VH-VL binders against Sulfopyruvate decarboxylase subunit alpha (comD). Designs and how they scored, part 7

Target 1, 169 residues: Sulfopyruvate decarboxylase subunit alpha (comD), of Methanocaldococcus jannaschii (p58415)
Amino acid sequence: MRGSLAIYNALKDSNIDFICSVPCANLKNLLKLIEEDKNIINIPATREEEAFGICAGAYLAGKKTAILMQNSGIGNSINAIASLYKTFQIPTLLIISHRGDLKEQIPAQIPMGRWIEKLLDVCEIPTYKPKTPEEAYKLIKYASSYMYKISYPVALLFDALYWEYDLEK

## First folded at step 15 (VH-VL)

Design j4 (from t2 with heavy chain H60Y, light chain E98Q)
Fold by OpenDDE, fold request of step 17:
Structure j4 (fold): chain C 169 residues (1-169), chain A 118 residues (1-118), chain B 112 residues (1-112)
Amino acid sequence: as target 1 above (169 residues)
Amino acid sequence: QVQLVESGGGVVQPGRSLRLSCAASGFRFTSYGMHWVRQAPGKGLEWVAYIWYEGKNKYYADSVKGRFTISRDNSKITLYLQMNSLRTEDTAVYYCARDYLGFWFDYWGQGTLVTVSS
Amino acid sequence: DIVMTQSPLSLTVTPGEPASISCRSSQSLLHSEGWNYLDWYLQKPGQSPQVLISLGSERASGVPDRFSGSGSGTDFTLKISRVEAEDVGVYYCMQGLQTPYTFGPGTKVDIR
């Protein structure tokens, strides 16, 4: 679980203490690590826009938040991002599994895989795409600070190749 | 690979205008703030301007405020510096530099020389 | 504005010997989480500046381990454990805490 472990460690070292997640296949190992950590509040959501709402509340309560979701979640949450996060300048870290792109076998995932970066641009969410666990760790660490500087979400987009690190080690 | 290439430098008379460009490649331009930094001949580095990744928030050194305008066209992956009312003291090599998530400048261009002389 | 100073302004070093450059800021650059908004840049002759150390002590990718940054608050030090010919150039510290970003005057390092 080299890939997921790097993300988890970065979240911990960044003092992320509140996570809302919508499960997906690529995030299973990371979610397991998070769930085993009793110092992190992890709230599962049924829909990504709900996750954004929950995290906004948590932020206002003094938590440092992250949302774990698939890229489809951005599509499902655009209005929440606009009406809450953009309007009220709410920071949060977005850990996004990129489906519908590399090595995707499910046709229904492909359109969102192609649209996600454009959608993130529309939302004006700075987005970074780490290629290695080491890069992921560093980007998460610095992104967790950057989100406060810009008072807005920062996204880390993880493609299928990244999650293969979990298979290797 | 990350690459920044400045252009637009040249020789101009005081009071004239000049527009510099910085063409970026090799990274997601829309996710990075950008800086202009200049260096007068034989002198040290001087920060000039900073623009956020979305192009709305801008900051300037007092020495150029009101005269220079930093901007970007994310669709063209290009950073600009509009320099008006140029002065002799504006003579310098102008570098564009990438802002790494609000921290340090991790990549620099090769610079473009601006010479302001009568 | 935050004023940055450096000492010495010039340094001549024999290859293989250590070098040390001091940087001072007029205000604390320390973040509540423990890092400092202090970067070190090297400009080799005829080249663009390049980052060596970020956040006071983080060595940039590709930078040899003979380079190290230390210090906190207002006093910082860049150390080169064994100076090599390729280390010749001007070293600048920069505060990235607030605009305007400000550089030190630079320290010119030469080889004997």
Scores: ipSAE 0.946, ipTM 0.966, lowest interface PAE 0.4, mean pLDDT 96
Fold by ESMFold2, fold request of step 17:
Structure j4 (fold): chain C 169 residues (1-169), chain A 118 residues (1-118), chain B 112 residues (1-112)
Amino acid sequence: as target 1 above (169 residues)
Amino acid sequence: QVQLVESGGGVVQPGRSLRLSCAASGFRFTSYGMHWVRQAPGKGLEWVAYIWYEGKNKYYADSVKGRFTISRDNSKITLYLQMNSLRTEDTAVYYCARDYLGFWFDYWGQGTLVTVSS
Amino acid sequence: DIVMTQSPLSLTVTPGEPASISCRSSQSLLHSEGWNYLDWYLQKPGQSPQVLISLGSERASGVPDRFSGSGSGTDFTLKISRVEAEDVGVYYCMQGLQTPYTFGPGTKVDIR
């Protein structure tokens, strides 16, 4: 659980109080930690674009938001990123499980896995790739401040090796 | 391994121009802001210019405004400093440095010397 | 502009002795989010600067435990618990709160 615990603790210590998520396998442990925390509003969404809309509303209501998704969700959300977040300068923290890259066995996942960094660059979203739980903790805290300095989303990509830290105690 | 390598320094006369380059490697260049910092011989450090990760927001020290232009080319993974109307007071070693998410300068290049003398 | 000062400007120490460097800013560097935007850099002879301490007290990666930073607001201190020969150089504090970013004048640390 060290991988998911580090992310969860960093979100808490960064005062993230509103989370919208689209479930995926790698996020299971993290979502359980968040669900058990009564001080965080946790809203499951059916689609990632919907999560961007919900978090924009929460931000305007004074919440500090994060969105949890797998990388294909960026492809589903480009219009909301451009027309809502870029246009109105809305910060949010993107916690992204990176499928279709390292150790990927499903061919249909590979194209988006290869494209995600370029897509985030096209959207002008600064993107960081923590490799260890210790790095993830620190980087989330700094990214949660940076998103306000730039008034725009900041993304963290977590590859398949990162989630293997969840097998540790 | 993050590396920053400056180039383009040299000896020029006052009023002339130089362009400095900073070649970057080992990190996602498109996600980091960049700075130029200079150090006159035997003196302390002076911040010169800052450019955001996306290349659109730029800031300058008053001593160089209107004469220096910071820019970046993400396809070449390179930061630039265009220095026009150079003065003897611009003589310094020029460093590029990576901005760590708006907090501190976490990696620095080796520097390139600019000497402005007649 | 935020003015940064350092004391002392020069310090000669015997290896194994402690050293302490003070940095003062003309305005508070404590941001409402709780961080002090003060960093310490070391420039060893013939080298470019390298970060030692960020945000007042956070040691940078690979920096030995003998270096520590403390203080808040306008007054900050860098301590070296046991100076070694490799610690020779000029130590600069810098404020990162607002442009123009400004450095202290530097403290030269020598070994005797």
Scores: ipSAE 0.883, ipTM 0.929, lowest interface PAE 0.5, mean pLDDT 93
Fold by ESMFold2, fold request of step 17:
Structure j4 (fold): chain C 169 residues (1-169), chain A 118 residues (1-118), chain B 112 residues (1-112)
Amino acid sequence: as target 1 above (169 residues)
Amino acid sequence: QVQLVESGGGVVQPGRSLRLSCAASGFRFTSYGMHWVRQAPGKGLEWVAYIWYEGKNKYYADSVKGRFTISRDNSKITLYLQMNSLRTEDTAVYYCARDYLGFWFDYWGQGTLVTVSS
Amino acid sequence: DIVMTQSPLSLTVTPGEPASISCRSSQSLLHSEGWNYLDWYLQKPGQSPQVLISLGSERASGVPDRFSGSGSGTDFTLKISRVEAEDVGVYYCMQGLQTPYTFGPGTKVDIR
């Protein structure tokens, strides 16, 4: 649980108070921690594009937002990123589970796993890849400040090896 | 693993131009802002210029504003400093440095010497 | 421009003894988010600068425990609990709060 706990603690310590999420297997432990925290508004969405819209509204209402998603959701959200976040310079923190790359067993996941970094570059979203819970904690704290310095989303990609910190017992 | 390597320094006369390059490797260049910092011989450090990760937002020290241009080519993974109208006070070792999310300079190159002299 | 000062500008330390370097800024470096935008860099002889301490007190990766940073606002201190031969060089503080980013004048540390 060390992986999800580090992300959760960093989100709390960064004063993220509004989270919109699309369920994903790798995010299950993190989502459970967030659901149990009454001081964080947690809005589940069916599509990632809707999460971008919801968090833009929450930002305008004074919330500090994060979006939790699988990497394929960036593909479904490009229009919202361009027309809303880039156009109006809206910060948000993207916590992205990176499927379709390291240790991927499902062939259909592989194309988006290989493309995600290029897609984020096309969207001009600065992207970081924490490898350990300690690095994740620090990067989330810094990224939560940086997104306001640039007035734009900042992305963190968590690969399959990162989630193994949740599997040790 | 992160490496920054400056090049393009040399001896030039006042009024001339020089372009410095900083070749980057070992990290996602497209996600990091970059700085130029200089150090005159025997003197302290002076910040020169800053460019955001996407290459569109740029900031300069007053001493170089209007004469120096910072730029980057993300496809070549290279940072540049175009130095025009050079003056003797521009004589320094020039370092490139990686911006860590708008906080501090976490990696520095080895520096390249620029000497502006008759 | 935020003016940065350091004291002393030079010091010589017997190996194994402590050293302390002060840095002051002309305005507060504490941002409303809670970060002090003050960093410490070491430039060893013949080398480029390297970060030692970020944000007033955070030790950079690989930096020995004998280095510590403290302070807030306008007054900051770098301490070396036991100076080693590899610690010789010039120590600079820098403010990263706003452009133009500015360095202190440096403190040259030598051993006897």
Scores: ipSAE 0.888, ipTM 0.933, lowest interface PAE 0.5, mean pLDDT 93
Fold by OpenDDE, look of step 16:
Structure j4 (fold): chain C 169 residues (1-169), chain A 118 residues (1-118), chain B 112 residues (1-112)
Amino acid sequence: as target 1 above (169 residues)
Amino acid sequence: QVQLVESGGGVVQPGRSLRLSCAASGFRFTSYGMHWVRQAPGKGLEWVAYIWYEGKNKYYADSVKGRFTISRDNSKITLYLQMNSLRTEDTAVYYCARDYLGFWFDYWGQGTLVTVSS
Amino acid sequence: DIVMTQSPLSLTVTPGEPASISCRSSQSLLHSEGWNYLDWYLQKPGQSPQVLISLGSERASGVPDRFSGSGSGTDFTLKISRVEAEDVGVYYCMQGLQTPYTFGPGTKVDIR
């Protein structure tokens, strides 16, 4: 679980203490790590828009938040991002599994995979795409600080190749 | 590979205007803030301006405030510096530099020379 | 504005020997999370500046391990364990804590 472990460690080292997640196959290992950590509050959401709402509340309560979701979650949350996060300048870290791109076998995932970067641009969310666990670790640490500087979400987008690192111990 | 290429430099008289461009490539331009830094001949580095990744928030050195305008066109992947009311002391090589998540400048262009002379 | 100073302003070093450059800021650059908003840049002759050290001690990608940054608060040091010919240039420290960002005056390093 080299890939997921790197993300987990980076989140911990960044003092992320509140996470809202929508289940995703690629995030399975990461979620397991997070769930085992008693110092991180992890709230599962049924929809990504709900996750944004929950994290906004947590932030206002003094938590440092992250949302774990698939790229489709951005599509499902555009209005929440606009009316809540953009309007009220709410920082949060977005850990996004990028589906519908590399090695995608499900046709229904492909359009969102192609649109996600453009949608993030529309939302004015700075987005980074680490290629290695080492890069992911560093970017998450810096992004967790940057989100406070810009008072807005920062996104890390992880493609199918990244998650292959979880096949390595 | 990340590339930054400045252009628009030249020789101008005091009081005139000049517009510099910085063409970016090799990275997600919309996710990075950008800086202008200048260097007078034989002198050190001087920060000039900073623009956030979305292009709305801007910061200037006092020496150029009110005269220079930093801007960007994300659709063209280009950074700009509009320089008005140029002074002889504005003579310098102007570098564009990429801001790494609000921390350091991790990539620099080759620079473009601006000479303000009567 | 935060004022940055460097010492020495010029340094001539025999190849293979160590070099040390000091940088001071007029106010603390220490962040609450423990890093310092202090960067070191090298400008080689006829080239653009390049980052060597960020956040006080983080070596940039591709930078040889003979370069190291240390210090905290207002006093910082860049060390080169074994100076090589390719290390010739002007070294600048920069504070990235607040705008306006300010550079030190630079330290010219040459080889004997």
Scores: ipSAE 0.938, ipTM 0.963, lowest interface PAE 0.4, mean pLDDT 96

Design j4 (from t2 with heavy chain H60Y, light chain E98Q)
Fold by OpenDDE, look of step 15:
Structure j4 (fold): chain C 169 residues (1-169), chain A 118 residues (1-118), chain B 112 residues (1-112)
Amino acid sequence: as target 1 above (169 residues)
Amino acid sequence: QVQLVESGGGVVQPGRSLRLSCAASGFRFTSYGMHWVRQAPGKGLEWVAYIWYEGKNKYYADSVKGRFTISRDNSKITLYLQMNSLRTEDTAVYYCARDYLGFWFDYWGQGTLVTVSS
Amino acid sequence: DIVMTQSPLSLTVTPGEPASISCRSSQSLLHSEGWNYLDWYLQKPGQSPQVLISLGSERASGVPDRFSGSGSGTDFTLKISRVEAEDVGVYYCMQGLQTPYTFGPGTKVDIR
């Protein structure tokens, strides 16, 4: 679980203490790590737009938040991002599994895989794509600070190759 | 690889205007803030301006406020510096630099020379 | 504005010997999140500046381990354990805590 462990450690070291997540196959190992951590409140959401709402509330309550979701979640959350996060300048870290791109076998995932970066640009969400666990760790730590500087979400996009690191120790 | 290439420098008289460009490549330009930093001949580095990744928030050194305008065209992946009312003390090599998530400047261009003289 | 100072302003070192450059800020560069917003840049002769150390102590990618940064708050130090010919240039510290960003005056490092 080298890939997921790096993300988890970075979240911990960044003092992320509130996470809302929508289950995803690529995020299963990371979610397990988070669920085992009693110091992190993890709320599962049924929809990604709900996750944004929950995290906004948590932020207002003094939490440092992150949302874990698949790239399709951005598509499902555009209005929430605009009307809530952009309007009220709410920071949060987005850990996004990039589906529909590399090695994708499900045709229905492909369009969103192609659109996600453009959608994030439309949302004016700075987005970074780490290629290694080491890079992921550093980017998450810096992004967790950057989101407060810009008072807006910062996204980390993880492709299929990254999650292959979880096949290692 | 990340690459920044400045252009637009030259020799101008005081009071004139000049526009510098910085062409970026090799990275997601829309996700990075950008800086201009200048260096007078034989002198140290001086920060000039900073623009956020989305192009709305801008910051300037006092020495250039009201005269210089930093901007960007994300569709063209280009950073600009409009310099008006140029003064002799504006003579310098101008560098564009990438802002790494609001922290340090991790990549720099080769610079372009601006000479303001009568 | 935050004023940055460096000492010494020039340094001549014999190859293989260590070098140390001090940087001081007029106010603390320590952010509430624990980051020291102090960077070290090297400008080699005829070249553009390049980052050596960020956040006081983080060595940039590709930077040899003979370079190290230390310090917190208002006092920072860049150390070169064994100076090499390729290390010749001007070293600048910069605060990135707040605008306007400000550089130190630079320290010129030469070899004997």
Scores: ipSAE 0.945, ipTM 0.965, lowest interface PAE 0.4, mean pLDDT 96
Fold by ESMFold2, look of step 16:
Structure j4 (fold): chain C 169 residues (1-169), chain A 118 residues (1-118), chain B 112 residues (1-112)
Amino acid sequence: as target 1 above (169 residues)
Amino acid sequence: QVQLVESGGGVVQPGRSLRLSCAASGFRFTSYGMHWVRQAPGKGLEWVAYIWYEGKNKYYADSVKGRFTISRDNSKITLYLQMNSLRTEDTAVYYCARDYLGFWFDYWGQGTLVTVSS
Amino acid sequence: DIVMTQSPLSLTVTPGEPASISCRSSQSLLHSEGWNYLDWYLQKPGQSPQVLISLGSERASGVPDRFSGSGSGTDFTLKISRVEAEDVGVYYCMQGLQTPYTFGPGTKVDIR
């Protein structure tokens, strides 16, 4: 749980108060921590593009937002990123479970796993890849500030090795 | 390992132009802003220019505005400084430095010397 | 422009003794987020600058714990608890709050 705890504590310490998420196996522990925090509004979404829309509205209403998803959700959300976030300069923090790369067991996940970094580059979203819970904590705090400096999303990719820290105490 | 290597310095006459390059390696260049910082011989550090990670937002010191242009080529993983209308007071070692998420300069190159004299 | 000053401009220290360098800014460097946008860099003889302390007090990776930063707003201090031979060089403070980013004039630290 050490991996999910570091992310949760960083989000909380960064005053993220509105989170929209699409369920994913690797995010299970993190979502439990968020659900139990009464100071964070948590909205489950059916699709990632919907989550981008909800968080754009929350930002305009004064919330500090994050979106939790797996990497395939970027492919489903390119329209919202371009037409809403890029056009209107909306910050949000993207917490992305990176599937389809290291140790991926599901063939359908492999193409998007290989493409995600290039897609984020095309979308002009700065992207960082924390390897340890300690790095994740610090990087989330800095990224939560940086997204406002650039008025645009900042992405953090967490690979399969990162989620192995959830097997530790 | 993060590495930054400047090149393109030399001796030129006032009024001429030079282009500096900074070759980057060991990190995701497309996610980091970059700076140029200069140091005149025997003097302190002076910030010169800043370019965001996407290459569109640029900022300059007043002393170089209108004469210097910062740019980057993300496919070549290279930062540039085009220096036009050079003056003797532009004589300095020029460093490139990586911007850490808008906070501080976490990696610096070795620098390249530009000398402007007649 | 935010003007940065440093004191002293030169300092000679007996090895093993403490050293202290102050830095002042013409405007507060404390952002509403709670961070002070003040960094310390060391330039050793013949080398490029390297970051020592960020955001007023955060030691950079690999920097020994004998270095510490403190202060807030307009007044900041870098302390070296026990100066060693490898600490010789010029120490610069820099504000990273707003463009143009500006450095202090530097403090040259020598050993006896």
Scores: ipSAE 0.872, ipTM 0.932, lowest interface PAE 0.5, mean pLDDT 93
Fold by OpenDDE, fold request of step 17:
Structure j4 (fold): chain C 169 residues (1-169), chain A 118 residues (1-118), chain B 112 residues (1-112)
Amino acid sequence: as target 1 above (169 residues)
Amino acid sequence: QVQLVESGGGVVQPGRSLRLSCAASGFRFTSYGMHWVRQAPGKGLEWVAYIWYEGKNKYYADSVKGRFTISRDNSKITLYLQMNSLRTEDTAVYYCARDYLGFWFDYWGQGTLVTVSS
Amino acid sequence: DIVMTQSPLSLTVTPGEPASISCRSSQSLLHSEGWNYLDWYLQKPGQSPQVLISLGSERASGVPDRFSGSGSGTDFTLKISRVEAEDVGVYYCMQGLQTPYTFGPGTKVDIR
């Protein structure tokens, strides 16, 4: 669980205390770690757009928030991002599993895998793609600060190769 | 690898204009703010301008405010510095530098020399 | 504007000996998140500046552990435990707390 553990530790050290998540296979290990942490409120959402709404409310209540989702979630949340986060300048950290790209076996995932970076650009969400757990930890830590500077979401995009680190113990 | 290459420098007379370019490669340009920093001959470093990753938010040093314009074309992966009403004190090597998530400047170009002289 | 100062402005060090450079800011660079928005840059002769230390104490990638940054608030120090020939150049501190970003005047380091 080296990959997920690095993300979890970075979230903790960044004082993220509220997370909304949409379940994803790649995020299973990370979600387990988060669920075991009594100091982090984790709210599962049925749709990613709902997650953005929930986190916006949490932010307004004084929480430091993160959203865990698959890249398809950005596609499902574009209007929420525009009408809520862009309009009202709401910071949040986006932990995004990148499906439909490297080693993808499901054809239906591929289009969103190819589109996600362009979609994030359309949303004007700065996006970083860590290659190692160490890099992930650092990027999350700094991104958690950067999102307040720009008053807007910052995204960390994790590809299939990154999640292979979870095979290591 | 990350690369930043400045161009457009040269010799100009006071009052003239010049546009510098910084061609970026090796990273996701649309996710990084960019800076211009200059260095007069034999002098120290002076921050000139900062533009956010999306190209809308811009900041300038007082010494260049109203005369210089920082901009970027993300489709061309290029940073620009439009310099108008140039003065002799604008003579310097101009560096473009990448902003690391609103903190330090982690990569610098080789610089381009701008000489303003009558 | 935040005014940055450095001392000394120049020093000559025997290879293998330690060096220390001080940087001061006119305003505290400590952020509520625990960051000090103070960076150290080195400009080697004929080269572009390069980051050595960020946020007061974080060594940049590839920077030898003989370089260290310390301090908080308004007083900062860059230390080189064992100066080498490749360390020759001008060292600048920079505050990144607010625009305009401001650099110290630089400290020229040479070797005997």
Scores: ipSAE 0.945, ipTM 0.966, lowest interface PAE 0.4, mean pLDDT 96
Fold by ESMFold2, look of step 15:
Structure j4 (fold): chain C 169 residues (1-169), chain A 118 residues (1-118), chain B 112 residues (1-112)
Amino acid sequence: as target 1 above (169 residues)
Amino acid sequence: QVQLVESGGGVVQPGRSLRLSCAASGFRFTSYGMHWVRQAPGKGLEWVAYIWYEGKNKYYADSVKGRFTISRDNSKITLYLQMNSLRTEDTAVYYCARDYLGFWFDYWGQGTLVTVSS
Amino acid sequence: DIVMTQSPLSLTVTPGEPASISCRSSQSLLHSEGWNYLDWYLQKPGQSPQVLISLGSERASGVPDRFSGSGSGTDFTLKISRVEAEDVGVYYCMQGLQTPYTFGPGTKVDIR
C-alpha cells in the first residue's frame, strides 16, 4: 500500500477536501483510503468529463479539488478542459493512472496510453511523473500549491510500475 | 541528468542586440518555467526574467523591461533571451535556470558572458 | 520590491568549525499556505550557483546534513555545522515570493 498511502497522505496534508473520481483497477487502494476519510468529500462520477464539471462547481464553492482517473479520461474531457478550466482559470489536481503503455495487455488501451503526454501538452497542463512513493508525496504537495499559482490544472501521471509499490511488503 | 547549456554571448557595442539561447535536456521541458539570472563581473546575482511553462506569461526586472524579451520554443526545447538596446551595465554572465513549480531555481546552466563595450 | 540583506558579508572559518549566515527580508516571506519563500544558493569559485536549501529549511538533493536552514517570516539563518574546504564560495539567499525575485548581496566564506 505504499504507493496509494503516499498519494493519500499528500492529498490530506495538502488540504484537498473534495475529490471526484472515476474508478479504475490501479486506483482501488487509494479510493478505499479516501472513502474512509470523513474529512474529504468523495464523489464518484460515471465519466471523467462529468468529474471536471463537478470539481469546477466545488472550486467555486470554496473547495480544494482533485480528480482521480485513468489517462483515457483526458481524451473524453478535452472540451471541458478547454471551455471550462482554461477559459475560466480553474485549478484542480489530476491524479492520473497511466494505462496503455507499460505492461498493457488490452489493445484498446494502447493508443491513448501512447498519446497522453502529447495530449496534456496540447491542453497546456503541466505534468509530472513521480516514480516512487517519496517523490509522489513531495510532488503532490508542491503541485497542490502550483495549480493556484497558475490558476489551472496540474497533472501527476503514475505508470504501471508505480502501482507495484502497493504490492510491496 | 537535467542539463541546461547557454550560448550566444559575446562582445558587442552599446545600442546593439544579442540573442542568448539555453538548450535544455533530461526533463519534460513543456512542464517547467524558466528564468534568466545575470551576474556582473565581481558582483552578486540579479534576476532578469521569468517565463511560464506554456510560454505566454512573462515577467521582467525593471532594469531590462522594454529592452529584453524572454521566449521559448518547446519544439526545439530551447529558452531564449533577446537583448536589445544593450548598455554597458548589461555586461554580465547570463545563466538560465529551471523553475521548480513556482518555488525555487533547482538547476542552472554554466552561463554565457555578454560584454557590452566600445 | 522585497529587499534582501545578509550578514556577515564575509567569513573566514577554520576547517571543522561552524559557520552561520543571516538573511533578512523587508517583507514577510511566509505565504498563507505555510511555505517560506526563501532559498539559499552556493556559488563555488568558478562555478554556477546551486541550490542548497529551499523554502527556508528543505535541503536539496545531495546536500550534506551539515547544512541546515531555519527561520521564518523575515529572519532566516543558514548554518554549516563543520565547514569543509569544499564549502568555500559565496552564499546567496533569495526570495521567491513575488516578482521581481531578489537576492541578498552574498556572504563570501573562506577557509583559513
Scores: ipSAE 0.883, ipTM 0.934, lowest interface PAE 0.5, mean pLDDT 93

